# Ledger of designs, part 13: VH-VL binders against Probable ABC transporter phosphonate/phosphite binding protein PhnD2 (phnD2)

Target 1, 264 residues: Probable ABC transporter phosphonate/phosphite binding protein PhnD2 (phnD2), of Prochlorococcus marinus (a3pdp9)
Amino acid sequence: SADPDKLIVALIPDENAATVIQDNQGLKDYLTEAFDKEIELVVTTDYSSMIEAARNDRLDLAYFGPLSYVLAKAVSDIEPFAARIKGGTKTYNSCIIGNTKKGVTSFDDIKGTTFALGDPASTSSRLFPELTLAENGLTKGKDFQGVFLGSHDAVALAVQNGNAQAGGMACPILKSLKKKGVIDPSKVTTIAQSSPIPQYPWTMRSTLSPELKEKIRFTFLDLDSDKVLKPFNADGFASITDSDYDGIRKAGKLLGLDLSKFVK

## First folded at step 1 (VH-VL)

Design p3 (framework fv_prolgolimab)
Fold by ESMFold2-Fast, scan of step 1:
Structure p3 (fold): chain C 264 residues (1-264), chain A 123 residues (1-123), chain B 106 residues (1-106)
Amino acid sequence: as target 1 above (264 residues)
Amino acid sequence: QVQLVQSGGGLVQPGGSLRLSCAASGFTFSSYAMYWVRQVPGKGLEWVSAISGSGGSTYYADSVKGRFAISRVNAKNTMYLQMNSLRAEDTAVYYCAKDRYEVFTDYYGMDVWGQGTLVTVSS
Amino acid sequence: QPVLTQPLSVSVALGQTARITCGGNNIGSKNVHWYQQKPGQAPVLVIYYDSDRPSGIPERFSGSNSGNTATLTISRAQAGDEADYYCQVWDSSTYVFGTGTKLTVL
C-alpha cells in the first residue's frame, strides 16, 4: 500500500537510451502534472536489468516489451493496465530485414549469413524473428548464426552497414528510423512481417495504494494529448489484461525459451 | 541538506582488517542504494561495491570479492564496508555515494558523495 | 571486463568548446553519466542519462551518446572547468568508470 513522493518510471531499452529518453519528455511532463509528484524516467542497460528491478519491487511504473513483461510477471508482483492504440488496434508486427547490396531479399538468402538480433528478451527483435525463420526451415545455429546487438536501432544499422546480412526488429521502429533518415530504404529490404504482436504493456507494481493505482490507470486511458502521443506513435491507450499476453507465452514455449536465460 | 559523512580510515598492515562507516542525513536512507568507490592517489575512479536500499542485494568488484563485505543498518542511517585480508593495492581514498534514484542498484548515477576516507595498507 | 576509453588529456582555450569522448562497445545502448573531479575533492555529477543536467550545472555542459562513443561537451569554457572528467555506465551487475580525462583551460 505504497504512495511514494516520487514515481520511478522505467522504459524498456528497445532503442539507444538517448532516443528512448528524448521520446518520453512529453510523457514525463504529463505524468508530473497529472499526479502532482516527481517523475523519474529510467532506462535500464538491457531488458534483463529491468526484469530484475521489477522483481525487487523497485519500479513504480514499467513499460515492458511483451516477452520481457511475461518474464517479469512470472517473478514480480506487477500488473498490466494499458497499451497504446494505433489505427484502431493494440498490435504491431516484427520485420525481418536484409541488406540489399549483399543480395539478401528472401528467406533462402539468409542461409549461411549472420543474423542480427536485439535483446535476448525482445519479442520483435528475437522471439518472433527466430520463430518465423524456424517456420520457414531456418534454424539459428544450424542454418544461420545469430548475434545479439541489444536494441532495434542497432539491428537496423548493422544490416544497413553490412555488419550483419539480415536481422529482425519491430516494424514500427524501422518505419521511424526511415522517416528520421537514419535508415536508407534503398539499402535495406523487408523480407517478411510477422503475425500481429500485442503492444507493449504499461505495468505498475501491485503494492501501490488502490487509490494511486486507479489514478494511474485513468490518467493513461484518458490521455488525448498529441504532444505526448506523437513520440509514442500512438492514437491513445486502451485497457489490457495479463491474458492478452498468453500468445507470447505460447510462442516462447514453441522456441524452447525459459526464465533462466533472462533472470539472474 | 543531504550529506554523507565518512569515518574509519587509517593505516593497517598487509593482511589486516579495517571497517569504514558512512553516516547519512537529510534523506530517507532506506529508500536509496549506496555505493563504495575508491581512488588510488593520482589514479582514476574504481567502483568497489553496492548495496540495495533494503540491504537485500549486494554487488562487488572482482578485485575485492571474498575479502570485502558491504552492509547497512537503516535504523542508524549508516553503511559499512568491512575490509579483510587487505593488500598494498587496496591503498586508496574510499568514497561512499548515494544512488540518484530510490531504486535497487542500477545505472542511475551517484548524485551525493562523502568526503572520502584514506586507507593506507603498508608495513 | 568492459573498458570505457577516454583521452588522457584535452586542452581548450578560454571561451571555446571542449569535447571529451568516452568509447565503449555499443555504449549508445547504455545510459552514460559524467563526473567532474577537482584535486582533493569528491566527484560531482555533471551529466546523467547521456544528456540531462543536475540542478546547478550550467547549460554550457551537454552530452550525447550514440553507437560506440559518448561525448561530454563544455561550451564557452571557463578556468573553473579545469578538472578530471569520468564517464560511467552500469554493465551487467557492475559499474564501469572511464579511464578519465584531464581538461586544461588555456
Scores: ipSAE 0.000, ipTM 0.382, lowest interface PAE 18.8, mean pLDDT 86

Design p4 (framework fv_prolgolimab)
Fold by ESMFold2-Fast, scan of step 1:
Structure p4 (fold): chain C 264 residues (1-264), chain A 121 residues (1-121), chain B 106 residues (1-106)
Amino acid sequence: as target 1 above (264 residues)
Amino acid sequence: QVQLVQSGGGLVQPGGSLRLSCAASGFTFSSYAMYWVRQVPGKGLEWVSAISGSGGSTYYADSVKGRFAISRVNAKNTMYLQMNSLRAEDTAVYYCAKDLGYWSGEYFDYWGQGTLVTVSS
Amino acid sequence: QPVLTQPLSVSVALGQTARITCGGNNIGSKNVHWYQQKPGQAPVLVIYYDSDRPSGIPERFSGSNSGNTATLTISRAQAGDEADYYCQVWDSSTYVFGTGTKLTVL
């Protein structure tokens, strides 16, 4: 059982590393105060590197996306404990977007185009976009060419700039980029939104001491102050279990994803 | 800090013309898209027009296309709405409003005080 | 062009919770913004992107948006909250305002 003086906290690189680190400085400050421990924020170069770090027992806390969590859980001794509540729900959506000036405003307009995807292990920027397109008669490699750009902000910018005609990404990240003035709403059209996706899970390594694991769980779940929750961009946190991600496991199998491809 | 000060309203005959002005301060004017939104007294809000930060892109509601022209002079921190061929249904309080960014965004961040335009004999 | 339907009026007792709805086909797929307008004054943005509050707007104001209905919620209603409220969406080519709701604080 471990009770380290320093907690290594990994954050999924769903945007460029500088943005992820800057946006989570408030989180670092809050956790430092709450745990009375040094907090080290880690952002890996890609989703698979974070999965590998978890497999090698290098992470104390890890904030995964849904698919990357499912992949990490298969090869790591980790447990999920909390997910963000926003707008009264523990879910979010994936958006399919098109370049407005190039006339990509519907599914039929995607045929014959370059479609931007995030990281291969992304739920809302890979798995759900590919499933949504397949359900609408569009198959990657046959009806359109997919290109992996590594992050959601890279997808949004590529579609806006016309480097890709269409793309898939998390709707909340698109909303954030529009609010920041990074994405011009007149240049990017939302073609479709997916069914609800479980929010990103906060996870901890199972080998932490029972006392520390209980303290971590309660630190997140007992938050009810808007002022304290602002650094997390959340209304609160709710308890989650591994079975909450069974829908992601089914979606991965339906798309034919091989778990071994994401781990050495 | 952000201020939008409007002028140029008044009474005009049907078929006449008026030019509204919106003078901006407290922000880098050329970096933000601007809007005109109107409201018939006692009724709801209706978007009229939008202009990009440079003035290179302009947009109009169908009800005013071909009659109204939006423009801006960034050196003067001022936006204009030239209203031609005015009709009784154009009678409204006209508001100028600021965007969050350079291109036309989704919402109206700050609003001017409004200018009454009355089209009547 | 979509139409956003609001109730003409809503009444709330002092200190109680008011809920103002904005109905539109598949409005949950759009971003909804809300404005407060007091008599003789310009509108003021109170909620943007469904549920976010601008600086200076009290936490008593909150928003939600799902399916065919967006809702502005005003908790612990005060006399000063009495105003007209408008929802608004951007639909890729135009800005659409709701029909407006007059809130009366009893």
Scores: ipSAE 0.000, ipTM 0.479, lowest interface PAE 13.3, mean pLDDT 87

Design p5 (framework fv_prolgolimab)
Fold by ESMFold2-Fast, scan of step 1:
Structure p5 (fold): chain C 264 residues (1-264), chain A 121 residues (1-121), chain B 106 residues (1-106)
Amino acid sequence: as target 1 above (264 residues)
Amino acid sequence: QVQLVQSGGGLVQPGGSLRLSCAASGFTFSSYAMYWVRQVPGKGLEWVSAISGSGGSTYYADSVKGRFAISRVNAKNTMYLQMNSLRAEDTAVYYCAKSPYDFETGYFDYWGQGTLVTVSS
Amino acid sequence: QPVLTQPLSVSVALGQTARITCGGNNIGSKNVHWYQQKPGQAPVLVIYYDSDRPSGIPERFSGSNSGNTATLTISRAQAGDEADYYCQVWDSSTYVFGTGTKLTVL
């Protein structure tokens, strides 16, 4: 078991890396003081790179999306310990959006269009959008063309500017981009919202010492700093377990994703 | 002590091919993402390509996409850049560099010594 | 890709503070990394993620990044600091470098 002097904290690149790191400087400061350790925030170029880093025990803490967590867990010694909570809820939704000017306001309007997707290992900008479309008789590669743009903000911008006629992304990120003025609500229509998705898990590598793991768990669960929580749009963090993500495993299998490809 | 030793540079005619090698030591090679970055003499640095630690993911700058291929043989602790359809503007010192971690990051912590590639008639 | 503008040359007297700028539209929203390159040598990372220092880099090196300008600051300049310095950002799956600044220590 390990108790390193420096903790490497990885954040999933659900938006551009600069925004992710800038938004989490408060977290870095908080953890530095709480653990009396050096904290290094890192953002990988994509979700698969973060999974690979976890597989090689290179990340001490990692903030995954649900699907990327499930994929990483299959090949890594990591454990989930906390997820954001807001208004008593540890779930969020995926949004299917359409370009208003191009008249994409319903599922039928998506036929024959280019549909923007985030990272291939994203839950709310890949897995759930594709599943929702399939449930409504729309198959990627048959009824529409999917293009992977890598991040949720890239999806939103592509739909807004018409480079894609429709797309899928996290509803909370869409709301944030509208509040920041990055997305004009009049240019982008929300066509559908998914069923609830379990919130992004904070994870730690299992090989950390039991004492450090307990300290990490308590530090997050006791966190009440507005400065730290505001970028997560959270009231706090609440305990989670691996079984909370069984629904994501089921959804992946239903869509035909080969989860076994990532098994050691 | 991390060491990256490069070879395979030289003079080649336009339209020709050349393969660069980067031999690594002092770290667990298979655990680290690797990069190629080039520099026209007297000018700035330009990123060329990236490869994950396992070799399963590769990335390319638009200027070289379709012409260059990055690869690695972890058993030999060596990374390669296969350069095809070379152009005069590909003339540069080519550096291999490593990620500070075993995934692609936005920066490079160690660099090889560089090897000059000259594309000229 | 964003264009990163650096001054071609900066001079500093021994023991004084050098400031090397990296200008780019909204560069404060990006993470800036800095490399030192001595003649005939490969680049060496001196600052990453705007202001963090790698092990072995002296405290005299510091960085900042806001608005349209990132700055590498070298306090108490030493003769051994004379080199070319490059800023670099990652932007939408590409790596963009500045054109470099030659620092001369008088």
Scores: ipSAE 0.000, ipTM 0.427, lowest interface PAE 16.2, mean pLDDT 87

Design p6 (framework fv_prolgolimab)
Fold by ESMFold2-Fast, scan of step 1:
Structure p6 (fold): chain C 264 residues (1-264), chain A 122 residues (1-122), chain B 106 residues (1-106)
Amino acid sequence: as target 1 above (264 residues)
Amino acid sequence: QVQLVQSGGGLVQPGGSLRLSCAASGFTFSSYAMYWVRQVPGKGLEWVSAISGSGGSTYYADSVKGRFAISRVNAKNTMYLQMNSLRAEDTAVYYCAKDQYTYEFGDYFDYWGQGTLVTVSS
Amino acid sequence: QPVLTQPLSVSVALGQTARITCGGNNIGSKNVHWYQQKPGQAPVLVIYYDSDRPSGIPERFSGSNSGNTATLTISRAQAGDEADYYCQVWDSSTYVFGTGTKLTVL
């Protein structure tokens, strides 16, 4: 069992790397003090790279999206321990958005358009947007063309700029980008919200010592620092288990996605 | 650097068959959708067919449905267009072209092959 | 079946600005891409997503798209810009090309 002097903490690249690293400086400071260890924040180029890093036991802690977690869990010795909680819930939603100037304000307007998607292994900027569209009679490759842009902020900017007429992304990230002034609410319309999605899981490699794993778990569950929680838009963190993500496994099967290519 | 090198063109009689090849280099071939676009000499461009990176999804223009079959062998970095029941109106320069995006179809062609002339004539 | 209408030919004097239009019903709601084709050569992407330029394409090339008309603008025209130009959109599971415009640089 491992008790390393430095913990490698990976963060899913759901936005550009600079933003992800900056937003997690509070967490880095908090964990450095709590564990009396060096904390290294790592942001990979894409979701697949983070899954591969976990597979090769290179990550001590990893903050995955739901689908990327399910993919990583299938090939890595990792365990989920905490997810953000707000207003008593551990869920968030995916948003379907359209360019206002290009007249995309409803599902019918998406037919015949280019639809921006994040990373192929993203839940809220790939899996659930495609499910929501399919539930409304719109099939990718038939009724609209999908384009993968790699991150949620890239999707939002592409739709705002008109580089894509519509797109799918996490509603909380859209709200954050509007609040920061990166996205002009008059230029981007929210067409729909998905059913609830379980929050991003915090995971740790199972080979860490039992003492360290328990310390990590309680450090997150007891966390009440505004500096740490504000970027997560959270009241705190609450316990989770692998079975909390069974709905994500079922969603992937419903779309008939071959998810194995994102693992090896 | 991206390169698409084509072969397999030529003269064929109406009702005949011909197979075009497009050999790719300079990118991870299996990650990108690929296309065939044709051009009648002195005329404009017409999209013919599309194939996903894995080869699992194929699409065709109405003018060639049931007669043409697009395929790829990712291990050989090569895409093919099998053309059957050829007609005089299929006479054109055929271009293979690459998608910009990985894992799914985009809506434009970032790199093109040099073109292969197909002449359907008696 | 949608049609993207381009002028058959456009002439521009050396060093002046050429504008090539692509007309289509509600084309401003679609993403327009532009290709340059010189005699005996394959098409080359010069503008994608209405106004973005691939690496290696001079800044003299720009694009716009609004309402029923997309426009490719070539400022400070050079002899080497003489070519056929095609606009292109994705529409209802098909890739639609414009009728093409021959640009002559005088």
Scores: ipSAE 0.000, ipTM 0.423, lowest interface PAE 13.8, mean pLDDT 87

Design p7 (framework fv_prolgolimab)
Fold by ESMFold2-Fast, scan of step 1:
Structure p7 (fold): chain C 264 residues (1-264), chain A 121 residues (1-121), chain B 106 residues (1-106)
Amino acid sequence: as target 1 above (264 residues)
Amino acid sequence: QVQLVQSGGGLVQPGGSLRLSCAASGFTFSSYAMYWVRQVPGKGLEWVSAISGSGGSTYYADSVKGRFAISRVNAKNTMYLQMNSLRAEDTAVYYCAKVGYYDWTGPFDYWGQGTLVTVSS
Amino acid sequence: QPVLTQPLSVSVALGQTARITCGGNNIGSKNVHWYQQKPGQAPVLVIYYDSDRPSGIPERFSGSNSGNTATLTISRAQAGDEADYYCQVWDSSTYVFGTGTKLTVL
């Protein structure tokens, strides 16, 4: 069992690296003090790189998205322990968005367009958008052209700027970008919202010592610091289990996703 | 051409120990979770234990926690179940099984032939 | 904690349709797998992820899963379908098998 002097903490690149790093500085400081250890924040180039890092036992703590977690869990010795809670819920939604100026305000308007997708292993910026479109008779590669842009903020900007006519992304990230003035609400229309999706899981390497694993769990679940929680827009962190992500596994299978294709 | 070949069963007295082996071939062993399932003759299936592809994560049914230990040696393509403090109710045919996909919560697509373990005085 | 309830036995006439149920709280939100076991043999996967069929399993086998009940359906039953059938789910940190159903083809 391992008790390393430095903990490597990976954060899924759901937005540009600078934003992800900035939003997690308070967490880094908190964990450094709580564990009396060096904390290294890692933001990989893409979701599959983070899955591979987990597969090779290079990550001590990892904040995955739901689908990337399911994919990583299949090939890695990791265990989920906490997720963000806000207003009593541990869920969020995926949004399908359209460019207002190009008149994309309904599913029918997506036919013949370029649809922006995030990372291939994203739940709210790939899996749920493709499932929603298929349920409405729109198939990627047949009825519209999909383009993978790698992150949620890239999707939002491409749709706003007209580089893609429509796209899929996390509704909370869209809301944040509108609040920050990065996205103009008059330029981007929300066409649809998905059913609830379980929040991003915090995971830890299972081979960490039992004492360290207990301390990690306690540190997150007992966190009540406004300084740390405010950037996450969270009331705290709540316990989760692997079965909370069974709906994601089912959705992936329904779309015919081959889990092995996401591992290098 | 996937095969799971089991060995190590037999008769043991209550309180005794036994180790079962499951030798795998025909797939990349370290990429798949492996499982032990048991069945009392004439009764239903009961999941016993699970081990992740790398061997770092293990899970146990409440009935065997603290007595059984699952392990694997990926270099030898072999999984083990060390059974200690055996009880009469542990008498069963023990099967090793492989997950059908990378997702270790998936179905068991291949099963070993089964190994009878009899705990009797 | 999780309990998957199956009928003890089901009888079906040759050529007719058999339905084997697997009951569990909110089982429709879980992935259900089904196994066939003949005397003296290891179990064989017949349905996975609620309704998918492995290569080599005839189209007569189908599955569904919603609400509190998953169902294995065997149409045009044959003598060779006589076996014990088990449903299975992953629930958090454990696999759970159903209580098992003995199918008799009359």
Scores: ipSAE 0.000, ipTM 0.406, lowest interface PAE 17.1, mean pLDDT 87

Design p8 (framework fv_prolgolimab)
Fold by ESMFold2-Fast, scan of step 1:
Structure p8 (fold): chain C 264 residues (1-264), chain A 122 residues (1-122), chain B 106 residues (1-106)
Amino acid sequence: as target 1 above (264 residues)
Amino acid sequence: QVQLVQSGGGLVQPGGSLRLSCAASGFTFSSYAMYWVRQVPGKGLEWVSAISGSGGSTYYADSVKGRFAISRVNAKNTMYLQMNSLRAEDTAVYYCAKEGYSSWDYYYMDVWGQGTLVTVSS
Amino acid sequence: QPVLTQPLSVSVALGQTARITCGGNNIGSKNVHWYQQKPGQAPVLVIYYDSDRPSGIPERFSGSNSGNTATLTISRAQAGDEADYYCQVWDSSTYVFGTGTKLTVL
């Protein structure tokens, strides 16, 4: 339906599902009131499952990571409309981290180690870490072994407990985990930060009615509620376009990713 | 190498106007928020204003709202602070500063200009 | 308004550890950044995100943040560490600096 009574809102599983659902309750309440519709939050098992759900037109709104978005856009009728803005920017960074006790504090220390990665379709926990390492002469499968752990919090914990000597993840998620006391700053060293990455895009299926699509777009762009924005650690939401993610497409090609391979 | 070079300070009478400039180099200017921070001689740092990378959002300290206007011309890699209705208490060294690595979690100031003295007196 | 309270001055002996505090209501829930300012110079970032160090800042500089107090720790203090230090947080669309602390290395 172009104007469904219930909107299915999917959230990328960048952390465990319970945390993702809890962090988005304020937005759920706000959207319920704004649209006068039932809002169902959905968190899939992995990034590819969310891409497949979008491909099969099962999602009304979807909050993707940058790489998972460009992968979904290639096979789905979706359109991006808003991204979080904080301190005047719509970008964030990827962090490369090392286990302090095992002496992993520089790129050279990563040789011969196990490097923790998130989901294969993650920008800040797969794509940018692998490119950064390659730019510094470290190739996955040759200079270090990569292990996919599925989420950013899993990467952080693996590096902290020494199950992996190093790893890559979103800097904002690392900061959150340190603040919550989940990660002890004395046990994990930040080796490098990437160049800016465009913020996670909010997307909607293009087959929604023009009236509903306009209402959705401006509900996010006009959002100024302290109650809703504070839990997201955002000043607001700002307009975005598909071309804002062209840099991600180029990065994916540089790493040799077959963008069609994630459609399943 | 990232650099911020300031100009436009000086002596002005109360009620007067002055425009400060901050010329940036060594980074993609439009991708970073920019700030003005001032310091009264012998006192601490006080945030004055902020502008988003696109220039679409501006923020002001309560002490300067309605009198100061921050702006930027990304094609010229330059940020400005237009100061109107100046008061004696606006006398300070004004620093421009660049947002640190873009993080959706928090912003800090990683590179600072050399500072420009503004003196408001009769 | 300044929300963050710092001691006016702290003295440390050469080679010893200096601790500079930044007090604020529930500051442990915020991200604290620290700046060093030497006489006649612009501020320099020394710690960001509570405990991370920028490139070029010695490992002697470290930070912590919990409850109502954030702390900048300077181990093995050197004469060149003598400066004013400011903490800073983002709070409700405003940037708040601490009152500043003058560190003297004896």
Scores: ipSAE 0.000, ipTM 0.421, lowest interface PAE 14.9, mean pLDDT 87

Design p9 (framework fv_prolgolimab)
Fold by ESMFold2-Fast, scan of step 1:
Structure p9 (fold): chain C 264 residues (1-264), chain A 119 residues (1-119), chain B 106 residues (1-106)
Amino acid sequence: as target 1 above (264 residues)
Amino acid sequence: QVQLVQSGGGLVQPGGSLRLSCAASGFTFSSYAMYWVRQVPGKGLEWVSAISGSGGSTYYADSVKGRFAISRVNAKNTMYLQMNSLRAEDTAVYYCAKGDLWYEYFDYWGQGTLVTVSS
Amino acid sequence: QPVLTQPLSVSVALGQTARITCGGNNIGSKNVHWYQQKPGQAPVLVIYYDSDRPSGIPERFSGSNSGNTATLTISRAQAGDEADYYCQVWDSSTYVFGTGTKLTVL
């Protein structure tokens, strides 16, 4: 068991690294005070790099997306302990968006287009968009061309500027970008919203000492700082378990098993 | 660490049968699809068969459909390939491989076992 | 009957960049994975999902995929990179491997 003097805290690169790091300075300050330890925020270049860092036991705390968590859990000694809660729910949705000026406002308009995707291991900017499109008779590689842009903000910007005609991303990130004035609501149309997705899990390295793991859990569950919670658009954090992500495991296997079942 | 250990290759006459085994360790076996991929000596890779984590779905290349049967016993962390009605063109090194959660690629491979079909 | 076309062989000078292509109709809309196979050994995954690297694979290995061509790029080629390389896609309940490329490091 480990009780290091410095905790390495990884944050999934669901937006560009500078934005992720800047938005989480409040969290860094809070954890530094709460643990009386040095806190190092790490944002890897992509989701797979974060999974690799976890596999090599290099991360003490990691804020994964749902699918990247499931992938990391299969190859790492990590455990989930908290997820953001807002309005009594621990779920969010994936959005399919289209460029309004280019006339992409429905599923049929996606045929023959370039569809922007985030990271390959993203739930809301890859897995759920592809499942939703397949359920509506649209298959990547057959009905549209998919392009991986690496992050949700890159997807939103590509659709807004017309570099892609459509794309998939987290609805909460889209809402945030609209609120900040980065995305003009008149330039992008939301075509569809997915069913609820379990919120991003906070995870910790299982080999940390039992005393430190308990302190970490309570620190997040007791968190009521508006400064820390504002970037997460959260009322707080609530306890979660690995089984909360079984639906993601099923969705991933379903997409991989036979996409022709949705296309037909 | 992930390990896949194979057994059951050998020399067999045309029309004969062989069963290959692949013993897995280092991961939650029932959560991952497993595969057989073969390679004729000096030639390229050819996918042969796939089985889902639960064993509920099986897939076969057209060249082996009706002759080969893939199976798994999750309680024993072992996958099998039953090869019947063997032909000279089935002569190859057979690899077992572990899939990812999306069933798209092969992240770990067994050492391979040679199957020779000749008179 | 693989539908993914690779050059039979590619030669690269030590320290230079090797590029191995994988051609297929609209392959840019599929996920391409790459394997390295040294003589007498099992294949090893070196790139997955077009451009991602597994743990233990050096950053000299990179990938791209657009239009009708996916490319495996090996920068600063080393003698130990000499091997056969295969691209692979999943396509509607079947797995298709490329024809394979022998990389020679001169």
Scores: ipSAE 0.000, ipTM 0.379, lowest interface PAE 18.1, mean pLDDT 86

